# Ledger of designs, part 26: miniprotein binders against Homoarginine-6-hydroxylase 2-ODD-C23.2 (2ODDC23.2)

Target 1, 357 residues: Homoarginine-6-hydroxylase 2-ODD-C23.2 (2ODDC23.2), of Arabidopsis thaliana (Mouse-ear cress) (q8h113)
Amino acid sequence: MVIYHRKVVFTYVRAKRFYHFLNIEMVTDFKSLLPVIDISPLLAKCDDFDMAEDAGVVEVVGKLDRACRDVGFFYVIGHGISDDLINKVKEMTHQFFELPYEEKLKIKITPTAGYRGYQRIGVNFTSGKQDMHEAIDCYREFKQGKHGDIGKVLEGPNQWPGNPQEYKDLMEKYIKLCTDLSRNILRGISLALGGSPYEFEGKMLRDPFWVMRIIGYPGVNQENVIGCGAHTDYGLLTLINQDDDKTALQVKNVDGDWIPAIPIPGSFICNIGDMLTILSNGVYQSTLHKVINNSPKYRVCVAFFYETNFEAEVEPLDIFKEKHPRKETSQVAKRVVYGQHLINKVLTTFANLVENS
Key: E = the ipSAE of ESMFold2; O = the ipSAE of OpenDDE; V2 = 0.75 times the mean of E and O plus 0.25 times the DockQ between their complexes.

## First folded at step 8 (miniprotein)

Design h10 (from h8 with E27R Q81R; at its last look DockQ between E and O 0.50; V2 from the best seeds 0.70)
Fold by ESMFold2, look of step 8:
Structure h10 (fold): chain B 357 residues (1-357), chain A 88 residues (1-88)
Amino acid sequence: as target 1 above (357 residues)
Amino acid sequence: SEELIKQADWLLIDVKYLIFYARMLMRQGDLEEARRLLQEATELINKAQEIVDRALKLNPDSEEAKRLLEEVKKAIDRLERLLEEIKN
């Protein structure tokens, strides 16, 4: 019967007002829905010595394991970050992108600015195709010289909008909260992989770098405009804070189908990245996703990327090689140096940006 | 300062890591290796205690340093209990 096929939907949309929010015609097979995970039991115990044995934590860990083995995308609720802050981040971002071009250009990306700042519409490319978005690129700040000659490229402060005036202070608070939230989710993921809570807080992972892309997608008059081409994320974990009433994000499931990531008010969309795939010895696979814009309305997306330490040499963790040995159907896992890869990508992207401007 | 707080927090994470695996070893009956991990954790928590004390001397009103002090005390108590359990 139709009712029992909708049980997952009914647990999240029990109020009658949300039934029209979900397009039942579009979601007739509930296996295509992304998991929704209430992580409040995890957060309540994440600092406890005995967290691994807590019944609430065990339940959340099981849900994280299933989500990461399957689609690699899930909604996070019970995360403790206020709706007011989540919404203000998007509202301020809307206000900035609505400014005249000359005002936005005051914080443009340059090499002197450490490749931090504003990118105009149409200069970003994914897989050779133009992305129809504008953005502000932000990176963790660090002291001059900390990461040697390689890190020198990204030295300098982020270029935050001066309008609204509170932008910088609010975003720095938001970044701190996203960093802490990501760390705590990763403790759950570490348990899900069979390790201690702290496997992603070792010497090369405990002082994480982060990236933030603050993205605006202009309204379109035609269907299926590419806002951001298909890709996987490079780091460990991504937290996505997007406009609630605009469904544009699509994720590729294990069956090869593109499924929509319908916004759920008050949640983050969370996904795993390439570095987590490597660290988990391939147990969790990063997920291909894209942004397809069909809206005449402007859409904002604030993406926070939780990474490794800048200097990390990333390879499968020994505990996960032991817990999840490979079938040896592929070559040994490669070692990657996170910071070098990041800098190479930044330089290549900027060169293409200048060439296509 | 913020650097002292970060150092102490990282030591606490290392201590929690060691306690987790020591408890696993105790359940498996490998008490000698568990004792080694708990002794290493004790050395680290004593270092964390010294660092937190210095942070509080520099800024007695630091809420994070006060939180870390409470965590350090809990860890010391937990380690003492686990080491006593192993003696039996």
Scores: ipSAE 0.815, ipTM 0.935, lowest interface PAE 0.6, mean pLDDT 85
Fold by OpenDDE base, look of step 8:
Structure h10 (fold): chain B 357 residues (1-357), chain A 88 residues (1-88)
Amino acid sequence: as target 1 above (357 residues)
Amino acid sequence: SEELIKQADWLLIDVKYLIFYARMLMRQGDLEEARRLLQEATELINKAQEIVDRALKLNPDSEEAKRLLEEVKKAIDRLERLLEEIKN
């Protein structure tokens, strides 16, 4: 076993996990077509040296393994983020999107703003089709020149709404909590892949980038309006906080059918991205998903994307190559530089903006 | 101080990684390689301690630095026990 010297520098901010064991007897009667995973046992042991041997952790790890193999999407409960915070994020997001267009334009996305800020309805395209959503695009902030010439495209502060006034501080708190949650879920996934809890805390993951899309889906009076076109997520993990009263997210199952991801109050929807597919040596495949606007009511969704290091050359982790060997004929996913891919995606989306503006 | 806390947290993760594999090797009977990993982990945890101590000197009220200090202490205690288990 070649123990690669991880010269890895991570900042862990332990949020005081007030485990309010809310015995949410979630009425398990909603046969969610996606697995529901209580990760509280994993979180309780996340700092323990012997966490991999804990019976509760082993159970969660088994659930994560199945979910990642079978569907690549699951609900997360017992995540330790307060329902009040989760709901306030959605509420404040509704309040922003309800603002006059001129007010939303104060934080308009621009190249000079490092492609951060508000995108109007009809600007986003997926696979050459216009998406019926508006969004605020946020990225991890970094010092000027930190990521060289590649990073320059995304340099700048996030453009937070000034109305509601509390929105910035709320979202910064939320990002921190989502970062910590993503890290802990990845420890479970790392165990599920037969590694240590810390395989995703290696050289390529020392300074994890994040993307957040704050998405507003307008109400529609037509059936089957595409809110977001079919895609896979590029990153490691996505945490989705959505309105509880509207089913819009669709996930493509192994049979090729689109299954609805019905909202569960107090849950995140978690999915795996293309980078996790690569890192896992293709054990866990990212799942195609889309959003269909099917309600006359406005819907919000906050998608937090937990990513690799910005400059990471993403390749299968050696431990997972060893545990899950592929036949040489499998197109080993080409080395992808995450930051370059992200920038290419951003620039492509914006090229479509200029042509359609 | 935030950068120091960051560095210490990473060293702690690397220590936890080394402990995980050392324990696996111990269970496999590879005590020589397990000892090597525990020695490396000991070097890293001592460095983490120095960094945390520096962070605490700069900000004695840092709850993050205090927490990392307690985790570093737990890691030292765990390493000492594992090194003793390999000697027997």
Scores: ipSAE 0.725, ipTM 0.896, lowest interface PAE 0.6, mean pLDDT 87
ESMFold2 (binder alone), look of step 8: mean pLDDT 86; pTM 0.838

Design h11 (from h8 with F20W; at its last look DockQ between E and O 0.57; V2 from the best seeds 0.67)
Fold by OpenDDE base, look of step 8:
Structure h11 (fold): chain B 357 residues (1-357), chain A 88 residues (1-88)
Amino acid sequence: as target 1 above (357 residues)
Amino acid sequence: SEELIKQADWLLIDVKYLIWYARMLMEQGDLEEARRLLQEATELINKAQEIVDRALKLNPDSEEAKRLLEEVKKAIDRLEQLLEEIKN
């Protein structure tokens, strides 16, 4: 464990040069629309030592900063994941949810399966309201005992559908690509916060946990059916792959209005989570969002949650405390152990499952 | 092999971090602390190289290990450049 004596290095960084390039007044009224960010310039320089000096990277970083400040949601294009793969994930997900209920139950979520697998419609609750979705819950796999007694609750393999047969290998490939993409987006966000590209990776993301929810939303003949109740995401970043033909995700803007997150083919929707809010010293706030089922057609959504290390003690990073000082009274200073919070969330969701089963 | 690759990747990130801050200190004229960070980065990158070389001996066809080897080489070259710049 290289104990970075981080305290000494921070005092000298005269932030003067980075602020001058942010004056590109793209007055896009981000109040009404989610920004679209081509991250390809960031990805092209992700391994370069001088990446922060690249004009294309600076532009992407500026867009990320604005998006994270103003709305906490953005579209990602130029992400380098093939459209064929993105679409195949959705297609295979549709095929699974179209299976007979008895087939879906072969991968039923259980405590003995480490809370991994299929949840039937009407089992998920958000803020005491029933969500009209079914899902497969997946988590990063880890060796038995790796995360001690806390981790035992989630120990086990992911329960992948056996039909379609290719689903496991497809999703494992997809998870890898989403992990790499999330890492690179967070390097951009780290720069946007006025740190090095590596502020998160150096401490909190050496062994990043991930959660994936493969979500199916049944067709409805009623208006305003809640597919997923209003919430913030807990983690760092969420990558959303959704059906291109159905608008269902709603994002609450700064004015308190619900903005529809209209699908853009080949894009991810990316949003920030509560852990990034904490790590950023509250500079970037996680945004409240919900899903409204408003189509008679079945809709799928694959949400990949890129998380901290499982045992990460999440607190504001020293660099971001220095760059973005807050008054001591900010509730953001609560140290949270990620793994413990995740387990508490899983157990609470499951308790609701047992009471409503 | 996967554990070795992971350890090398961590060291490489640590090196990239140290290089970033060393450059900032150099721009500020704090050459003493910059040199200290570059020395620490040199120790870490040499260890990363040893780990990657071990990973490649176990799996010569590992594309991930080959990628990390090229990243390690770039980091060595950058450290050598910065260590020369700080002497002048």
Scores: ipSAE 0.666, ipTM 0.878, lowest interface PAE 0.7, mean pLDDT 87
Fold by ESMFold2, look of step 8:
Structure h11 (fold): chain B 357 residues (1-357), chain A 88 residues (1-88)
Amino acid sequence: as target 1 above (357 residues)
Amino acid sequence: SEELIKQADWLLIDVKYLIWYARMLMEQGDLEEARRLLQEATELINKAQEIVDRALKLNPDSEEAKRLLEEVKKAIDRLEQLLEEIKN
């Protein structure tokens, strides 16, 4: 039996054609890849009172459940955000990062700017190691005093690039679309967990904070340069809009293997974060991921983080404690207030930035 | 105007939540609790209607307010249907 012939071509297009010729379903060819989920049926019905009964929604919800239980990462297609906008966001970001260093420093991160703005290459750290990227940090803007003394540190407008001139307006449109998309995906995830669609839109979750990191990874002549060290995301859901032409993002699957997140044009890569792990009572667990750069080409990644309300005290939701009784694990019973954690992270990051500047 | 739209959207979410659980209670035969939830939802949707109407007076071209108005109309119709089902 010619087993080696079939295994050798398993990862190639030939393997797919071979299984089709034998009238065998191609499940084995795709087990090592991240799920691709067309969410258009979910979006078509997301405001409908009977959405959970729609066959298309049921299918999407099932795919979300499987993805979130297993790898915690998936591609989102059928999301309704135009290719033109997705690409323009990356094009403008390339244009900004290619400006002279002195021009980029005009919007540098400072305490007076609410810790919003540009960070140069090499000042960000993950687990004590330098990340070889530059970035613009943006946060949801809010009225002075809204979040009390804790939120005062982060008050102020974002520092958007003035070149390209349309940058701010397009990014504000993009953020609104990402916020709405994330909310609708979370309705699907809520259904996947066995709740109503609206379990992530309660009083402590319905006015979500957001973070955006606009990241540039310089080209490298060496292998295995750390662009961003291994970490999990803190919030609920992350939408990643990345360049199509080079794979650098790696995710850790449930077997402990690092698998590549191969770019799919026009898609978002979507992953769950630590707060969703807590809210789901541990059923969906956030996933370690990293960026390892091996390319001489400059690469852009625009990451949108959908979070809880700033003041949220995050605990498992009662409905999910009932639907998914807690699995016995090592746990520390402590209250986590999202805004306090965020501010601590912001201040620590800035202190390290000053120390290493 | 944007604050009114946000308030109406949050009321509509509360209404959708109440309708969801009222329907679950109806399927379980707990009609008195279902009626209480539907009555609360009716009060909230009437408040949402008033807020959306004010938002449209301030900005008649608001696409978000127009969208919310259509959702409010659908919610009112749905509540009437469910309250009639409980009476029978």
Scores: ipSAE 0.753, ipTM 0.913, lowest interface PAE 0.8, mean pLDDT 85
ESMFold2 (binder alone), look of step 8: mean pLDDT 86; pTM 0.831

Design h12 (from h8 with I19F; at its last look DockQ between E and O 0.61; V2 from the best seeds 0.65)
Fold by ESMFold2, look of step 8:
Structure h12 (fold): chain B 357 residues (1-357), chain A 88 residues (1-88)
Amino acid sequence: as target 1 above (357 residues)
Amino acid sequence: SEELIKQADWLLIDVKYLFFYARMLMEQGDLEEARRLLQEATELINKAQEIVDRALKLNPDSEEAKRLLEEVKKAIDRLEQLLEEIKN
């Protein structure tokens, strides 16, 4: 597969005029408009005391800076998570969503389950428009009482599918790998913003909360079916593991145009969220994106959201205020606690879900 | 044991942060502030060593605690290098 990719790149360079898409997509070319970043040099050095001086790290950091200042979306390759695991996550997710509706409802989202669990097709709305997907909502687990009254409603274990039997163990392994990968990418982003590698690993950021949305989009025979309405992500960084065979994700570029995010096998699609916008003092802007279904095939998307600590009070980091001063550094009138905003969003979403069921 | 591993890991990240800025200050010639950061790093390394030793006593087979012990050793070596460089 690596050889096939190299052959396509080599042939493209020799041709000099090849701009047309020919079943094989060179994602870094003009028509894709989303950067492909090989982060293996970053990962090779991310634990070294002198990582910031490594030439390979410097090159990756430059690519991250350009991507985050431009579209805020990029592909990540060389990430060290095996193709087998990435594919098995999607395969087992397909198996769960293929189960009879009554089986999926056994893990139905409820307040008693801590707002964790399965949402059926058609109960979720974005901006008043029905989202044509089904999903499982998962959140980092925490012990009873840890986050006081604010966190109480989200207490309890995730409701993992029991079929396939291996699902829970697979996903817990995957979550650990995504958490570690996100942290290492954020070390590169911290350097890109002009700080040390560790600016996103301070007291309020080092024990990250996470969210996972496991999403299934039914196949459609109509055009322009809304799978998920336009939105930005709330946290710091999102890792998207989606089916390889059809494009539905669209990203709004700086010119206001919607561009497709064409899947690259074995990659993650990675994007920045609202909390990173705040923490970076507005240097990096979270990006509007949506899912428009035009495919007759069922597809899955497993989205991992790397967040702040639950208790984090979110404001621009001092180092980035110094490096990137702005006339209006924050749009919030008072200190915002991440967990409070998360809970408010969870409760509002669930109330809307109930009203539209 | 797992809580101890987490605490030691966080202390070692703080050490890496302090080393980064101490090195930057040394290159800028601000040796007094660099020494302050290295003194703080020394305190955190000692704390991390104590925590890792406790974790290994509770579970001698912990691969993560063994990894952290190696990180503590690397941090001590780096600290000694930086302290020697600052004397010049």
Scores: ipSAE 0.825, ipTM 0.939, lowest interface PAE 0.6, mean pLDDT 85
Fold by OpenDDE base, look of step 8:
Structure h12 (fold): chain B 357 residues (1-357), chain A 88 residues (1-88)
Amino acid sequence: as target 1 above (357 residues)
Amino acid sequence: SEELIKQADWLLIDVKYLFFYARMLMEQGDLEEARRLLQEATELINKAQEIVDRALKLNPDSEEAKRLLEEVKKAIDRLEQLLEEIKN
């Protein structure tokens, strides 16, 4: 029904006046550090009809704009998810990965399980290099046949650990909260791009898919062990919940240097994905990142990937094409079907699993 | 009921979208196009209300349906405010 996106775009060109207030030159040299953004003012207004006019929202939007332009990674505080829940997710994840291998194999990833479940250490490859991590791969559950023949590959329930027993219910609660948080952050990002708060809640994005990787990084006695190879995230937003006592995530800045993403207790690390790069007409570039295992201690990380609709044909949003026009030669104009890309990625990863098993 | 709730939420997002752009057009002096968007918002609000009423009939104790009812009321109040502003 929302045919309206195309016609309203033409009138938006004249509203040059409102965004002049974002010239708060906080010249924080974001080149060397990931910004910390308190999003509580945004969350306080996220359901209000006039949220875009709120001074606190405008401040958060300005911080989001800078972070997304400069580094594509930021810390999120004031996010409203309890520290107890965040910590319990990590604790229960540690407990699972501490289980005997035979117990972890009860939820082994298989094609028949819709590529959901446990991947052993050494199965994941990034850019032809073996990653030193184990993981549980989870995806949004959907009814059989919902996403046609493409979706069949991922059909099935998530394989939650039976030990600890509470893990499923905990993670389902966590996924819900991460989904709501991601939506609200995207409202801020939508404003930062000069759209309405709701540009990412249009027809193409009304049933957002999600992926969650519950990742365990074994302790290492060697320096510079690659826990996860250098990559960009494919989706819209990633929310990272990591152990607070180990620095392992590295983010490549605009100068090409690797910046350590030092854990901040109670924070998420948030980053933008390739789909947001496309949707933003390339205004916000996804940032290359990697994980280096540099501790003899086991490390956990829960990455929640907030995605487009499974069947979304991702292209730059008309409003952002207008606000941020690019020369036609930009490679960003490639129409990508999210679900097809995800399936291709899953199948490629699994092919590598079979070859290296 | 979950599908009705989802449909009502989508309509309310569309309403919020229309209000944002109506306000922007009003500030630009494009009152004709602003009125058109507000008229469409009115239709969507009415449809959202019908869906919420249906959801509440199916489950009167649904906290989600009650939340949506309050959001519909807020949408009506905001519509009335914008319609008053556009006359002045």
Scores: ipSAE 0.513, ipTM 0.820, lowest interface PAE 0.9, mean pLDDT 87
ESMFold2 (binder alone), look of step 8: mean pLDDT 88; pTM 0.867

Design h13 (from h8 with V15I; at its last look DockQ between E and O 0.54; V2 from the best seeds 0.58)
Fold by OpenDDE base, look of step 8:
Structure h13 (fold): chain B 357 residues (1-357), chain A 88 residues (1-88)
Amino acid sequence: as target 1 above (357 residues)
Amino acid sequence: SEELIKQADWLLIDIKYLIFYARMLMEQGDLEEARRLLQEATELINKAQEIVDRALKLNPDSEEAKRLLEEVKKAIDRLEQLLEEIKN
C-alpha cells in the first residue's frame, strides 16, 4: 500500500478549474425529467493522462456534477455496451421468469448457497411491506476465506439459470462490461468532486465488490402495486437495465415529488448510493426511489450495483473533505465497513424470508 | 498471471495519480513537491515494467499484458515530458 502522503498534495491543488460549464443543452427531445448524459467523451479519454483537461471530458464531468447534486439519477448513453447485449440480457431474463416455478426453484436462494439465487415473489420486503417481485441475487464470487469470517456468509458460486443455457456466460460478460463502465463513470464523478480521476481507485476500489439483482415484476391488474419499496441504494453506483416499454421506476426529487424514470432504449439509468454519499463528504446524496408495478405485462430489470472493496472502511475521502468541508456533526462521518453492512442486509432480508415462508 | 496483471493495473492507477498531481503542482509553481511526486512515479513505473515483463514471459499472447505494456510506455513518455518541463 503506497500510503500517498495525500495530505500534502491536497493543500496545494487549488485547481481553480473554472469548469466553464458550457450549458450545451443537448436538447434530447425526450422530455426526460432526469438528465441524459452522453459519456462517450469520457470513455474516449479514460486511459489518457491528460483526460481531465480534455474539453469533452470537462463537459461530461459538468453534467455528472449537476446530475449528482440535483437528483442523483441520470441516463447514460454513449456507454459502449452493445444494444444487442443489453437487449439479450433482458430477453433471457424474461425467458427465465417465464419458466415453471419448479424450474426456478432449482436455483433457489439458500444460506448454504451463500445467499445467492432465486427469490420467489413475496419474499422481499422493503420497510416492512412486501415487494411484488421475484429476483435472482448475484454477488461477486471470491475464494473461500478471502474475506474472513464476515465473507463466509456469501461464499459460493452464483446460481445461474440452466435455462436458457447461455445465460451464465452472457451475464458474466455483462458484469465485466458493467464493472468497466462503472469505473469510468466514477472517474468522471471523482473529477466532478474536484479530485483526480483516481480518488476512488486508490484505496476503496482496487478490488470492487458488486451485487446484481435480476428482477422480475409480475403483471398487475391493480393500480399502485409496489414492485419495490422506497429505498436508497447502499453502494457507489447502480446501473439499471430495464424493459423499454414500461415505466415503473420512480425517483423522488428535491421537492419531494415522485418523478417517473421513463425507459430510454439503449440507455442505462445510473444512480448514486449511500457509500458515494459518505465518500463525497455528503456532496452527492443518494436519492430515494421505488418501483410501481403499473402494467399487466411482466417487466424485467437488471440492477448492477458497483461497490467498494468488500472490506472497505467507508469514510469521507480526505480530498473531498478538504474541497467540501462540513461541520463535524454530520452523520456522514460514520465509518461503515461495506462487507459487514452487506451481510447485515442479507441476513435481515433472509430473516424476513423465514418469517414469511 | 492474473495476479501480476492486477498488481500492474494498481501500479498504473497509482502512477497516473502521481503524474496528475505533479502536473497540478507544476502549474502552481510548487516544483519541489512536483519533483518528489515524479520521483515516486518513476519508482512505481519501474516496478510496473518488471511486473508486466513477468506477465508477458508467462503469457506472451496475453492481450491484457500487452495493454499494460502500452500503458506503461505512455506513463514513461508522460513522466519524461514532465521531467523535462520541470527542468526549464
Scores: ipSAE 0.382, ipTM 0.758, lowest interface PAE 1.2, mean pLDDT 86
Fold by ESMFold2, look of step 8:
Order: sequence, then structure tokens, then C-alpha cells
Structure h13 (fold): chain B 357 residues (1-357), chain A 88 residues (1-88)
Amino acid sequence: as target 1 above (357 residues)
Amino acid sequence: SEELIKQADWLLIDIKYLIFYARMLMEQGDLEEARRLLQEATELINKAQEIVDRALKLNPDSEEAKRLLEEVKKAIDRLEQLLEEIKN
């Protein structure tokens, strides 16, 4: 009797603590109000030796911590990238996607092109569901042989549209700015996790690979068309530059509800990826999101993915294991090279594209 | 020239990392370990200076090399300040 009562009480307390733990940590704003973070104080000080003590930086870091713990998605304003450039990226992308199909095929994705290039509407799948979008896939370029046999299939230049004529130069400038912005946001996130600003700039992280998907969603006459199925992003940080006139991106909260990410002109939507989840020892978790298209208008989304070094072996960083030890001792110590995983996904995606073309 | 600029950029990140943790150790009273990190930072600063000087010799008009030279000068000043603080 006493033994039975004690065992039942321990079981109940354990279950109740588990539900409170999940409920408290997973509660988000159900009114679709993702955090809006003015990062200008962070950017003003991000090169200073004493940035961690600056009052403005401390405030931004606190907002980043709350956003990354609660939802993994936030808007950034005060990022220093001009409205003109942000809009030109989308406008020139619109112009390319408006071209006849035969013109777009001149830069089609092929193995010889390093799996870089144009993909037509309807051939991409996410979690087994067809995605109603077209895209241009771009990857960081690297010298032949730099990443050995694993990287060989992704060698070669990106295939930039020649129409509009200025597209390549615009996008290369944009990529440089997005790379720098992502690094500076990650300095804030590193501080939020309790490290130095530079924990995501160690030897395996300081020469980041990047991916860019330049995505077009055709207009639809029916509600709730899947533009991109539910997924998490693989890398560290994503910067999303999307058309401002329709809400299509949805983010899954802790209660399992999908909340819309309403566009804010001049902002980036920013989210964390699977590699950041691993590196942070699970403190920040990447978030499921999808694109549901309800607009009769064509919609452009330019997604920049800030990744690890191509050859990074990804595991929790020691400092974050020390500062944020896990309650449970279960841990899978799988060590994968980022580039090998990327190449496997690229090859699988292309095989599916060929099969469904 | 571009490769030298990248190497100097990475050294400056390592220098900032060392200075951050040296400062933290000073606040915790672990002055021996803090001094060790500052000595390592001094060695990296000297290496960064040599690399930036080489980059400027190859391309005197490089705006990135000029920026890096200024960053190295700021790192020297910050390191000297911290080495003086740890003495007292």
C-alpha cells in the first residue's frame, strides 16, 4: 500500500512535470505576431571588442534569445541592406520567371552544371508532397578539387539568368551582404546562448557554405495550394526576402497550430535551421514551416541559407553542452560531414526531378 | 592578395575570441590563464600585421587591406590596455 502509493505518486508527478515542461516552453503567440527585432544596435557594435557589454546589444540579444526559444522565426529590421536592393532582387526575379519556358530552360539544372540552375513548376517534392513552384538553385562556388570526391558533383559556376542583363552582378552583391548579415546575427545568437560572439565562427564554421533558392510561386485560382511542403531548414540561419503583398508562409507553433508570417516591407524573415539546433545542444530548435498559396498573383521568394563549412563535422559545441546540459542523458552521437549530407540530398532531389519530368 | 585578406580576417576573429575569454577570466580572477590567452593573442596580432603588410605590398590600393590594417591597429591598442590592466 505505501509502496504502491509512492510509485503512483512518482509516476503522476513525472508526467505532470513533463506536460508543464512542454507546455511552458512551447507556448507562442497564437495571434500570428512573430517577433520583430531591430538589430541595428547589434550591427553598430558587432566588430567592437566589448560588444557583449553594450546596452543596446544586450537588449537585442535578449530578444534573439526569446525568439529562438519560443518560435525560431523572427523579422529583422535595421539590417542595413537598402530597400532598393531588396526590391530589385525580387523585381529582376519576376522578370526572369515571366520569360517563356524555353528561355528559362537555357539555364536548366543538370549534373554537368553542378546541379545548379532552373527547375520547372511541379517537379519538386517535400515530404512526398508535390510543390507548386519553380526555382533557380544556386550554391557557393568553389575551385575544382577543393572538397575532394564528395564535392565534385557540385563543382562549377552558378547559372545566372542573362535576362535581365544585370541579374548576376545584383545577386552576387546581394549574397555578399546576406552572408555578412547572417554572420552578424549569429554573433548575437552566440551571445544569447551564453558564449562569445564568435562561437559560430570556429574553424569548421568560419568559411560558410551557402545555398540560395530563388523561388517563384505561380498565381492560383484555388485556395490552399501547397507552394512548398512542411519542412525545417538544414543549415544555421535562413534569410527570406519575399514579395510583400500576400501572406503565404506559415510557421508551426508548439501547440501544433500553423500561424501565418505576415510580410513586413523592408524586413527579412529570419529562422534557425537544423545545424543550429545541433550546435546549440538543442536549446534552439528549428521550426516546421510551409508555403500555402492563396494568391492569384505570382509571388517571388528569395531564400538565402547560411550553412557550416562544407566539410564540417556537426555535433553540439562543448561550450553549449556545458552551459545548457540536457536533462536526459540520451544523445545520438552521429557524426556526419555537412557536405556529404548536402550532396546526398542534391542527388536524391535530382533523381526525383528526372523521374517526375 | 585576396587569400592574404581572408587569412588576416580569420586571424582577427581568433584574436577577438581570445580577448573575449581573457576578459572573462580576468573578471573571474583567473589571471594566469587570462595572461596566457593575451600572450597568444599578441602572437596572432603580430602574424596578422605581417600578412596585412604583405597584402598592401602586393596591392597598395586595396581598400580591404587598408581596413584590415586599421583593425590590427585597434587590436594592438586593445591588447596593450588589457595587458596593463592585468598588471594592476
Scores: ipSAE 0.812, ipTM 0.933, lowest interface PAE 0.6, mean pLDDT 85
ESMFold2 (binder alone), alone request of step 8: mean pLDDT 86; pTM 0.837
ESMFold2 (binder alone), look of step 8: mean pLDDT 86; pTM 0.835

